VHH binders against WD repeat-containing protein 38 (WDR38). Designs and how they scored, part 5

Target 1, 314 residues: WD repeat-containing protein 38 (WDR38), of Homo sapiens (Human) (q5jtn6)
Amino acid sequence: MNSGVPATLAVRRVKFFGQHGGEVNSSAFSPDGQMLLTGSEDGCVYGWETRSGQLLWRLGGHTGPVKFCRFSPDGHLFASASCDCTVRLWDVARAKCLRVLKGHQRSVETVSFSPDSRQLASGGWDKRVMLWDVQSGQMLRLLVGHRDSIQSSDFSPTVNCLATGSWDSTVHIWDLRMVTPAVSHQALEGHSANISCLCYSASGLLASGSWDKTIHIWKPTTSSLLIQLKGHVTWVKSIAFSPDELWLASAGYSRMVKVWDCNTGKCLETLKGVLDVAHTCAFTPDGKILVSGAADQTRRQISRTSKSPRDPQT
Below, E stands for the ipSAE of ESMFold2; O stands for the ipSAE of OpenDDE; V2 stands for 0.75 times the mean of E and O plus 0.25 times the DockQ between their complexes.

## First folded at step 1 (VHH)

Design e3 (framework vhh_brivekimig_d4; at its last look DockQ between E and O 0.26; V2 from the best seeds 0.00; counts 0 for: pae E 10.6 > 2)
Fold by ESMFold2, look of step 2:
Structure e3 (fold): chain B 314 residues (1-314), chain A 121 residues (1-121)
Amino acid sequence: as target 1 above (314 residues)
Amino acid sequence: EVQLVESGGGVVQPGGSLRLSCAASGFTFSDYAMSWVRQAPGKGPEWVSSISGSGGSTLYADSVKGRFTISRDNSKNTLYLQMNSLRPEDTALYYCAKDTYSRYGPEFDYSSQGTLVTVSS
């Protein structure tokens, strides 16, 4: 018999963020969850205070749509990637562009920061991964091996490695620990469509989300697939590990956010709401889930929180 | 400048078939994913199908899975959509697009006039 307490995951706080001059393509929460960053078709990046919904800045500079944005782990910087084939580095506190990174020949679709915030990886439709020094703005390495557009990336928090995901349905793991010009990499195969999102856990496990509606959890050091998470009815767009690595949150191109047990692969909770698409989800340090995306009719960005999945009482 | 020209639409009875073509120019066709998007009267755009630049990965909306087949010929810079077992609800203007598109997914980068498919009786 099922005698457990009711599920505790529920929508708690919703804030709406408007005033974009075009549709929003990407959003990101700051590491402490206090800021929301949005990248727009109008070529601007917008910064918002998450709790109040107050617009903090609107920053131009890109000459084409902003496709992706991400905060540095230390929270001092953010990066934006654009159809104008550039990545821009911005100072959060000053609201100022520090560097324009040029080198890609086509739209840049992903950026990610190293854990120490000293390096940046970028990738896009030219099938190239570029590593950049954040301080100088110089390209450090060019990584080639993907056969189609690079759509996702993340740095390992435990070793000097980078993961990239692509339309070629593979994840490449690039070993950056070598001092030589050549970089060893491995391809992780198993997905049957675009790898739209990647997330390392704190211990170095890797989750990949795909337009094949599945999430795979890998151990990159052994190139082993540990778990497949099935149950999304639409494409996966964003994923995040909980800080204690017990849970994974995932969101797609629907109103549903799912929470999974990382050890068993079981879907523990499905949260329904007003979002039509979720650009990002994240766990706060205290275990709440933040989700940002577009809502019906208005295409506005919202943020959402929920209680910890392990709380049996609401 | 990017140019996409659709053809192959027409009027067909329920259960019939049509094959749409999209001739592409102004960019390196094999470098980019391509999509079909449709728009019925009074409705917003609906993503139908996408194919990777190499042609190795395809994806379909649930409403068309098993009935429609996307393909591409990179030597002719042409994208195709084979539509079988057509239903009245498939009536729409069909567009091809450079890069992936869904109703709420990545940016719809470029569009064209479209080709009209009408399924009636």
Scores: ipSAE 0.005, ipTM 0.316, lowest interface PAE 10.6, mean pLDDT 78
Fold by ESMFold2-Fast, scan of step 1:
Structure e3 (fold): chain B 314 residues (1-314), chain A 121 residues (1-121)
Amino acid sequence: as target 1 above (314 residues)
Amino acid sequence: EVQLVESGGGVVQPGGSLRLSCAASGFTFSDYAMSWVRQAPGKGPEWVSSISGSGGSTLYADSVKGRFTISRDNSKNTLYLQMNSLRPEDTALYYCAKDTYSRYGPEFDYSSQGTLVTVSS
């Protein structure tokens, strides 16, 4: 509804995390916000404690850059997607690889878990969406229909559907109960560039963030665009709904985090600050705290906007 | 090791045309979106254009729409920028950039020398 921004919304920003063997390609918070994953150009996944900024572990295994990483909703597993054409499933507590999922013929760019943590979707430059059984590592389904690379994905929390976002500027909603994927998907059109991020709300609304600098909020059941959020000065990188669905947080490639009213489309707050990047944003489960994360920027030697060097380690 | 080598810059009159090339090595070229970024004398870097790994989708800065065309040849690991109707404000050092999720929009990390474009009159 139209209640305005919660007076109790607090924003917590985290420090830069460590030294990676290359550029950081992806970052993701654990469901409880206590851990940050980073996927690196060096082929490793790094785990960090968000409170202290301490490195917990560094995991090798991929033979090419890690392009994306995400925790399972239950917090027990995470998945990594790589230029080596594989997805790896990892046990969080043991910090060990459980499964190597092979099937893609090009770099894998996105991975997402079903709400029950039992299935996983992957997609990338081969334009294919693959559904996997987490326990067995078996490929369950191949979904085809996108005209360019799949770059983002998220499972619906309310219906058995998957959303995928693509460089073809469309979002596809796949009905996973259907037997024919090419007939069982619908395309949501309206963006003019790469769909870099997707997020479902708890009730089944879908937000899509794009390199066209906009965020669209959709009602997938009617295939209707509800609202367009305009205001980012560069590409949208990450989005997250608040648990009560009144707010959306978004992070762009320009170090800005924005908080939006999902009913009016107004930008309620623009968070600038001491972070050199804002790669990831997430709400706490109670919706009272927005956490934003930044990954390693120590590899940058030019293109600095500050005339005075900041501490590159924090 | 990622290596990007830009070429094709030069001096042209306003209204002229140039084609820039970027030869890429050290990674699977077709698995990355590629971008052109420029830096004019005394100014910060400005993103110009991006192209998907397949070459099927492109994006342009408003300042160059309708004048510049980005393309790629994945069999040659080469990125191109066709620049038409050049203006004095297009004068800049042009960089080819491998696009990854961790880069800041227009503030890419450049490992190459770039190629100089000068539009004079």
Scores: ipSAE 0.404, ipTM 0.729, lowest interface PAE 3.3, mean pLDDT 81
Fold by OpenDDE, look of step 2:
Structure e3 (fold): chain B 314 residues (1-314), chain A 121 residues (1-121)
Amino acid sequence: as target 1 above (314 residues)
Amino acid sequence: EVQLVESGGGVVQPGGSLRLSCAASGFTFSDYAMSWVRQAPGKGPEWVSSISGSGGSTLYADSVKGRFTISRDNSKNTLYLQMNSLRPEDTALYYCAKDTYSRYGPEFDYSSQGTLVTVSS
C-alpha cells in the first residue's frame, strides 16, 4: 500500500472575488467545485464561476447580513441564512429565490441539506435547530437542546441523523428516525470552546472544529472520540474530509490551511496561502482542495502589521 | 458603524484589581462574540480572552487564566474584563474587539483608543 507521500499542496491559482458592498461572511463551493457562493454583510449572495472568477449573478432579498450559505448535494439549490432570522432557498439555474423560511427568532448562522436534498436544517442564535421540507418550505421539526448558539450543522450520509455544533462547546447528534416530536439527541463532549464547524465523512465519521484550536474526529454511532488534531494556532473555521477519507483539510482565522492524516492524526501539510484569511475549504470530487478566503488589498495600514493576537507568540 | 469604547484602565499596584468595560454600538451586540486584546509597549498585540454572544462560553489566554474573568451584559451592550492579581507584565493598552470573521484577516475589529492598564509598584 504505497503510502504515497501526499503531493505537496501548492497554491496554483488565486482568484479574487471582490464586488460585495460589505464583508463576506460565508463562502461555499458547489459539489462539483465549479461555482462559488459568497454571502455578505450587504445582504446579498453572489454566485461566481470558480475557474474564471466571473461573477454569474447577484442575489438580494435578505434584509440583513448573510451569515451562511450552502449548496444542496445535487447542486440544484442553495440556501442562505441571515441575521434577518430567515433562510432563503434558491434555484441555482434560475438564480431565483424559491422560498423564504420563517421561524427563527434570531440570526440564523448555519444551514445544511440532507443527502437527498429534500430536507434542510438551520440553526442559530435562538439555540434552536429547525428541520424544513425543501419542497413545501414547511418546518418539519424543532430541535431543542443546545445551551448556546448553533454555528454548524451537517447531515449524516449513512443514517438519518443530524449533527449540530454549538457555542456551548458540544456537538449534538439528533436521531431523526424517531417519529415523536421530541427528537432525542446524544451530546458529544470534549471541546473546551465554541464549536465553529463540523462535517461528516462519506463513511459517517464526524469532524468538529473549535475555537479551542483543535479538531475532533468522532464516531457518532458510538459517541466516541477517535482522534484529536492539534496544531492550529488560531480558531478553526472550516473543515472538510477528502472523498477517500484519508485526509482532512482545515482552515481558520489565519492564512493557514492544514491537511491532516485522518488515521494518524498528524498534520501532513500546512499551507500558507496568499489569502489573508482562509475561512473555507472543500475537496472536489477529484481530490483537489479549494480554499476561499479574504484577500483584501485595502487593508487598513494598521492591520498589515498586526500579527493576529491569536497567533502564539513565536 | 461599529463603535467600541473601552474604559476602566488605570494605575494599580502588583496584586491589585481592575475592571475594564467596553461599550458597544452600531451592531447587534448579542449576536457576536467579543474579545479583549492587549498590546504592551514594544510588543505586538496579544489575545487575552473571548466570550460567546450569549456569554455561555469563555476562553482565556494561558497568561491570564485564573486571574481574569470576561463577562458581558447584553442588555447594556457592554463587555467586561475583571482583572485580579495583576502583574507588571499585564501592563498594556487593552482593546475591546468584535470577534468575528473579518475580510481583513484575523483582525479583531477593535477600537482605536483602548484603555491603558499600568501595573507598577
Scores: ipSAE 0.526, ipTM 0.809, lowest interface PAE 1.1, mean pLDDT 87
ESMFold2 (binder alone), look of step 2: mean pLDDT 80; pTM 0.806

Design e4 (framework vhh_7xy4_2)
Fold by ESMFold2-Fast, scan of step 1:
Structure e4 (fold): chain B 314 residues (1-314), chain A 119 residues (1-119)
Amino acid sequence: as target 1 above (314 residues)
Amino acid sequence: QLQLVESGGGLVQPGGSLRLSCAASGFTFSSYAMAWVRQPHGKGLEYIATISSSGGSTYYSDSVKGRFTISRDNAKNTLYLQMNSLKPEDTAMYYCATEYLRSGYYDYKGQGTQVTVSS
């Protein structure tokens, strides 16, 4: 037996989000969990109220499919990446496009915000990572080194570094600190297929999810693989660390959500037959609820119902 | 309306070759990765080959690596699988699949094309 009492997972069904003009390629929760964004094949970004499932707004502008969308950490902005080769920056409160970021020569597949919400990274089929100043829309830096499309990205919460995942099966860690005379990057090797998703933990561990059906947890400071999580039967689509870093949630293309013990690598739970594709997995800031779902389907809320040292109130 | 139409299967002797094709329509083919998946009678699905949207990266299961080649023609919205040195254990229904997902159902495979390897 383990020293702790295991949390009990509870799944809650929520209202359907409604209708899209085409398939949903990406979804992202606001930092406070009150809104959901969805990026659609029709070129629109849709905003939904998480609690009610009501459509708040529908935003056109992109001339091709929206491939990815993400909120800024401060919750004031969001970004969308598109097959039209642009990134758009949007104001959440005004529901308006602030900037169209042009520079990519091919479809943009990923965007991520720095922790201070001041910078944005984008990447895609042209194998280029571009860093942008959010306030001005100016491109600050071009990062080259990947051998195929950049499919995933996440900024470190603890150091000024960016991680990118690629169809070349590698993760690159880009050092943005400019402390050394030359800015450098390192490659993390070990996956055998596309790296579709990346997530940093609060302490700076990095998880990578792959089309090779595995999830790797890395210590980027030493470039070492700590744990390989095996058990998905198909491609991994999305991953998220719990805030306490004890758990990792993952969703695959097979309509399964898995919850893993980050210390042992053991799969704690497998939620099968959810009848939807989980485009996103996110824990609430208190770590009690895991949320997954697609905008045009029933939302799923998975909660830890056991009392823990982090929730002695109940 | 998404459609995937596989063709090129048939009966072949061990050591022989076949070329499978998949005609895709109803989505932006050039923007999504593609795969070949097979299902032997009475067994589960096996993803045997994947190809990036540009065609720049390809990955294979260990069971087919060195024998099968996946390729795509984005101008024709067509996916291919060249199968060489075929073995009896390659006998299966072959499906093309796409990263392009519909909400609610992952079963975006076509009707399939049967490959039978027998002497």
Scores: ipSAE 0.245, ipTM 0.640, lowest interface PAE 4.5, mean pLDDT 80

Design e5 (framework vhh_7aqx_2)
Fold by ESMFold2-Fast, scan of step 1:
Formats: C-alpha cells, sequence, structure tokens
Structure e5 (fold): chain B 314 residues (1-314), chain A 123 residues (1-123)
C-alpha cells in the first residue's frame, strides 16, 4: 500500500549565492538545520542561514584550501580540514577558532565528531587517521592501515568504532575499545573507486558512497554487504540515513538527490532541480523533511587567484 | 607559476594506440592528484581517468575501462594517458587537470588545467 516515499516527506532545497573566494569543496548542515557551513578553496569557512540564504560570517585562518567541514553533534562546535595539513576547531556562537590541530603531513580531507562531541577523527593524503581530544586538542591515537588517501569518516553511534573510506576503495572499521598500543581494524571490500562519503545509521548499519556510482549498505558486526544501491549516473558526493533507517538520501555530481528504500535497495524518488552540485543532504530529526544544500562560487572577474602547492606542515 | 602542458595528441586509425603526456611545473608534483578529461564537439567536458597522489589508486570512466591506463612519473613531473583500442567515439580534445589532494570535484571545477590536445580517431 505505502511502499513508496512517505506522503509526509517534504523536501527543502537550499541554494546559497555568495562571494566565495574560490570553489566550494564541502558543505554541512548544523544538527538543527538552521545553518549551512561551506568550506572554500580560498581557505575560508562560510556560515549561511538556511532559511534566507544570507551569509552570517566568513572565517579565515587556514593557509590553504578547506577540504571538509562538519558540525559537532551538540551543535556548539565545528571542525574544518585543510590542504594546509591542519584541522581547526571553531566555536559556533563566538565564530572563533579554539584550536589548531597539527600532526598530519599532507592535506587533511575528512573530519568527524564522536557522538558525544568529545573526540574528533581526521584523515587525509598521508594515509593516517588521527584521533583528537576536542577539549584539550591533544592527539589520542594514530591509526595506520589504509593504502591510499582517506577521504571520508564517521563514528559509530552504538559501539566505540570509527569507519574510514579511502581512495584504496576500502572501508576500514577501527575498534577504539582496545587499550593496547596495537590497533585492530577490519577492511570492507567491494567498491571499485574512491569512497567519498560514509554514514552510520542509528542502529549501527554503515552506508558508503563511491565514485563508482554505487552506495553499499553494510552490517559491520558481520563484515557483510547487505545491499548495493545502483542508479546514480555519476560520482556519489553525500549520503544520509533517515532517523528511522527506512530511507537513505544521496546526492551526486548529476545535480540530483535520490531517496532509497534501505530494505529493498529500490530507488523510490529522484529529486531534480538542484541548480548546482548538491554537497550535502540531511533528514530532520523527525524524518519528515529532507534538506539538500548547494553553494555557488561567484568569482569570475579577476583571474589572479594564487595557485599555491600543498606543502607538509613543518 | 603553475603550468600544465599536454602533448602526444594527433590523428590515429580506429584500433590504434596513442600516449598522451602532461608535463607540470610550479608546484610539488608528489602532493597532487591528476586527472584526464575530454570534450567532443558540441558536448560538455567529461571525466576520463584519475590517479591518486601516491599512484596507488586509479579510476576510469566506464567507456574507457580496460582500454586506457593512467600513470605518473614523479621524477619527470609528468603523468600519462595510454590509450589502446581507440574508437571513433574517443575523438575529442583531451585536457589534463591537477588538484591539491583529491578534491570531490568534477569537470571544470578543477584548480589547474592544460590547454588541451586534439585526438582524432578515423575509420
Amino acid sequence: as target 1 above (314 residues)
Amino acid sequence: QVQLQESGGGLVQAGGSLRLSCTTSGFTFDDYAFSWFRQAPGEEREFVGAISWSGGSTDYADSVKGRFTISRDNAKNTFYLQMNSLKTEDTAVYYCAAEPGYSLRYDESYDYWGQGTQVTVSS
């Protein structure tokens, strides 16, 4: 009877026209959906009001492109990852940098917060995963095992584990419960290209989105591939589970957002009319609204953009 | 100054082979990921293949998998596209592109581009 997308599911599409000093590499919604962050090639993070599309603030500090940004689950902080080899932790209310996290030897491509907002994971081109204490800024652990750049990460909500996705086409599940110096990890194989995005469900299922145009839903406890979602015509950019885990939303470079049935693997809806690359998508906490966001780059008048190579931070 | 320069384009018969080169300067080659794109007359620019900064991972468009191979030579600051079993549908201007790390970018969104080199495949 009701096997399609719920009739109560509303879609809100947000596009931001702004004066970015370069291309937008990443975007992320705040947990309450009221703010969008964008990370830019110019080294700045921009904060936007989702309802009006108005710029709230522009924050400099990074000396290279910002590659990724994400809010803490409690909404009080956000983190940015940069080609300058650092991660910055920012206070949302004060719009101030609290800490500069140094340790990576190459561009940092992903950051994610633990569910309690007390720990942060970062990863990038040096193939290293670093765990940080948010309050102190101290590095807690170094995780080594990926064979190429780390591009995505997400913490499990149910067990003390971290998932990372890589250009080596694998997902690694890192067991953070170990008290020994030795690190334990499990590799999930099946993708044929870069794993650009990862998302855990509330019950601990994991979705991985790839440049191979597919999304895989895994059961990490058994290392089992449950379902493969096929239908994107280009690279997958962003994914999000609905809170009840019945649906997955995905966005790709085709400027479409798709909604999938997580039990059957069927594409229930393809949402067109995204005017730019949809960098992010998210469900509201009640699961009734899907929000998709895109950000424009507007600078075309002056071709004098400085082209600085990536350098390891000394 | 950052510069990318393609070479190796030309006219070739269907079933033939061609090797494209992209020589780079003005940045630390080892810290960049590289891609090839192509644009046929009247079409938008499309992805062909990519190689990661370490050279450990490569990816290709489905239309060229098994026929094209991307590689890099860090000592020469050059990366390549080996094109085998060429088809008339491969006729396009080929562009090399570079980015600091693997940005989730597509097409014209790349930071650095070459001028393009024409590849024409005749029957």
Scores: ipSAE 0.000, ipTM 0.228, lowest interface PAE 15.7, mean pLDDT 79

Design e6 (framework vhh_7z1x_3)
Fold by ESMFold2-Fast, scan of step 1:
Structure e6 (fold): chain B 314 residues (1-314), chain A 121 residues (1-121)
Amino acid sequence: as target 1 above (314 residues)
Amino acid sequence: QVQLVETGGGLVQPGGSLRLSCTASGFTFSDYYMNWVRQAPGKGLEWLSGISSSGSTISYADSVKGRFTISRDNAKNTLYLQMNSLQPDDTAVYFCARDYGGLRPYYFDYWGQGTQVTVSS
């Protein structure tokens, strides 16, 4: 092989064999792609081997449904968010709960780790964003500004900022260099429904996926919408940038995965025939393989876990 | 070089009003977020309110929302806190603080000396 790498993208699809106690609300790949987490309605987090689809462990502890789960960037920890109003921090190697983070007054819907794995953000139905120190479990900051429930979050890799997505159909960019509770100094408007997923690119572009069936790519530094991706037939569930930022992958409730050109907004591929809802998609670090993960779950058309009475009409 | 000077504190009856001012010098005031923080006797620091460099973004702690109003005049290098419906629990030293945009543990890079507010009958 030489320095000329083929432009063609290989796609790997993985279906997990097994049973969950109720619906799967969230799934997340480990940074190395070897493990998948699933968060279930039964209050458990499940760990699966990506290669074999084998269940590695099942972890109880939450007293309500698990709504979201995510690995730390260093791969040593994962976090789970629950209807029990807590966030749990877990050790991956030991499969053990290290901390229970208490502070939210309602269901926690999203968690995200800072790039250095030292801080965690959480958000949910109480409309509050809380920033936590991972090592101590202490709450560092409370961020207030959303007008409805928070559903998604992601830390910028290039600047000390957090993005949060809400049922109020806006993305808030929080400057975490602020020493007081950060105020929304930029709101990104353009979506017409819940912003269910967020992903920063390596250079600091932001993608937002919505229940309005669109994906928006933003330049947060100018608060400008660069491109709108249209083509999903149902709600968008998960998005991921390729490492070179040429492509974006998206997965949704329609049991399809789409690959988009980030410059033109053209849908390059649609992978149909997924047997279950694709909860997550991720590119390998070299960008050569797109991994799509689907978990065994209840065959409901719509998962209705929590909904604000203030949501805009669909 | 950098100075923040608070004025306007004093003794007031419950239900009364006071307006605090903070005059800034030694830096470009219009480039910085500004905050009001208080410390009651025997208590820790409590953040009350913040205002963006342009004045367009404002936030309040729940304990003062609806009673206190933050504002700024960039032409005069001055930050204000209008305090209405004062209660005995509002008795504290009030500080003006410049927000450098630092990470925790860097809370504020410059503080004023504080102005005492006492609410008692």
Scores: ipSAE 0.000, ipTM 0.095, lowest interface PAE 22.9, mean pLDDT 78

Design e7 (framework vhh_8cml_1)
Fold by ESMFold2-Fast, scan of step 1:
Structure e7 (fold): chain B 314 residues (1-314), chain A 123 residues (1-123)
Amino acid sequence: as target 1 above (314 residues)
Amino acid sequence: EVQLVESGGGLVQPGGSLRLSCAASGFTFSSYAMGWFRQAPGQEREFVALISGSGGSTDYSDSAKGRFTISRDNAKNTVYLQMNSLKPEDTGVYFCAADLSYGPRWEDEYDYWGQGTQVTVSS
């Protein structure tokens, strides 16, 4: 701010492909950004070193496709959600499964950790949100209210609340502070399609990304829509707030990552790559670097080689 | 030559069911995501359902979810759309489409299309 050149947002892109036994369904950065997880159709979770792109480990156990994976905030654990109707809890350092969480009756599509890493939420096609104790593996609460499959979830960092997004086009905010048998919840309406991703800001604002190609920023305390971010040409896949809440990053199915001004709703940057899907994006803890990860899930180079290996259009 | 051939359309009463099939040839079927789209009279073409190359991931439009099921048989190079609880609003030409990438794309971004099969939901 003293005779300095204006700071520009630095962006790093990391590519992970070619070693999965099937398509990549989900990806997630570790809290420190040093690792990437990918969840695969082959039922395995893969761990990658962000800097080198090197495969660190491949973990089997799920008997169906892995749909979602996420690190605990403390970085010690990760969770995976699967079409086999289970959630698995894994130790990062030992690269081993600690618990298999059973209760869902259909495919599990989302998992999220509480800020203290002690609780886990899961949701999916059975329309049920389940809260689990991470240490014991016990199911603590069942949350019912969504009219369709639950596709996204995130815990509030400021209050004991959980947000869930659904194919019913609503976000539900669940109040976990009450010990009553029924959990109070409020519905945020405004999207016209599946809510594929959710992210809380450090102050408790909520962003929702949708198949309607928009991102909505909400104030959950008043149930009010603050701003709509319009500009994605296809479905939104992943979103992340910067730590200072000035920026939002979003990734979509259209090979691009967008960076938005949260106060004006203007798209500041659009970053394009040669990969078909940008799966994840995250800011470093200091907010100076945006890291994006993408996987080439089709391996089109292999199929094109059989027709014309020297022709870039075939 | 890449070909997609739809079948299974017809006339059905409201509340009825139809099963659409799309036979694919001329490409490595299991390496492509497959989608179903529809075009109603006087309307633009719209997305209905998507299935990944392995068959492990599926997605649906809001109007289709809970009523329609997409599936595939990679040994037969065929993708299916099971349509239940049909409504007059489901009337249209249904198209099969193939994408060279993983992930959903809109009509103008798909690489290969079939000729379509007519679905009419009327009394």
Scores: ipSAE 0.000, ipTM 0.252, lowest interface PAE 12.2, mean pLDDT 78

Design e8 (framework vhh_brivekimig_d4)
Fold by ESMFold2-Fast, scan of step 1:
Structure e8 (fold): chain B 314 residues (1-314), chain A 119 residues (1-119)
Amino acid sequence: as target 1 above (314 residues)
Amino acid sequence: EVQLVESGGGVVQPGGSLRLSCAASGFTFSSYWMSWVRQAPGKGPEWVSSISSGGGSTLYADSVKGRFTISRDNSKNTLYLQMNSLRPEDTALYYCAKEYPRSYGFDYSSQGTLVTVSS
């Protein structure tokens, strides 16, 4: 019914059933969109071919649940964060663990790569942000300031800054360009509960999703709140910007995934299904497919595609 | 509504044993991985162990591996943690969870069960 929606914004839902040994806690697309990565409660990371849905590999090694996983921007590596207090760096082509990053004293809840793929940030229950050199595995910096568990992180694509989200209900923006003994950081306040997910847009806008049932879009350069996205019935678990920055997808502790207009703040689509809890959502790099993971070990692929000339719907 | 009720904690001497139980209701227990998490006084929470929905796979923190055994009875909607060779550093409030709780409180978990290992 929304006649103003461009043909390229036609969203399609595709069911995909994986062979996970437990709940899916995280999912991420490779930069080329050819592979999907999933982190599971069983301590394994799974690699899938996006087009066929075929399992490419299942990687053990973590001795606790995998909480988060993400590809490096260059596509050569991925990282996994685990309740076993480690981050693992993996080679994509060889499907092998290259490094085990040890330093955290508690469960690691988030991991993110710098845009140049040379650095990695991790954070979790010990309230510490650790910056790592990807090539050497050396810990470069320790960032301290959050008052509770760190649950989300993302590097700015435009400036050398890291954003972290926490159970203390704040987002911290860390300036990584300054060589100072104390890292200067600014806090973004406005959420009233855990900030479970964060993502930067390609232009440097920041979205934060919260257990307060809202999503905030911020301009970090001015520390200003631009827009609030309201409509989730339960806690927000995962968010992702579309590559063109026109849409934001969100998933929560509910039976739905929402797609939002980033300029108006309006919910464009609510994707309902046989999901108890949607733990994760991610766009393909071309923006045509949205993937959601459920607590029932079932994955869903949701396609955003133009109308086929074979199947006119007007 | 998800409800989790932990029991079986108490005071025990170093080297002793305790068995913790968690009675679950309000969700399809047999469909989910379940976990034990603990929080020692003045420390943040620590993941202890997890068990698959059917009980066929188990995971343990390095600090408890070989000493603790996680198990479940899906017919009774109950999760267990058998704790052997207890050490003073095992002293903590123990929680069961379907998902990981927050540091200063445990949403989707009860008040937990206190384990004190004292000489």
Scores: ipSAE 0.229, ipTM 0.637, lowest interface PAE 5.1, mean pLDDT 80

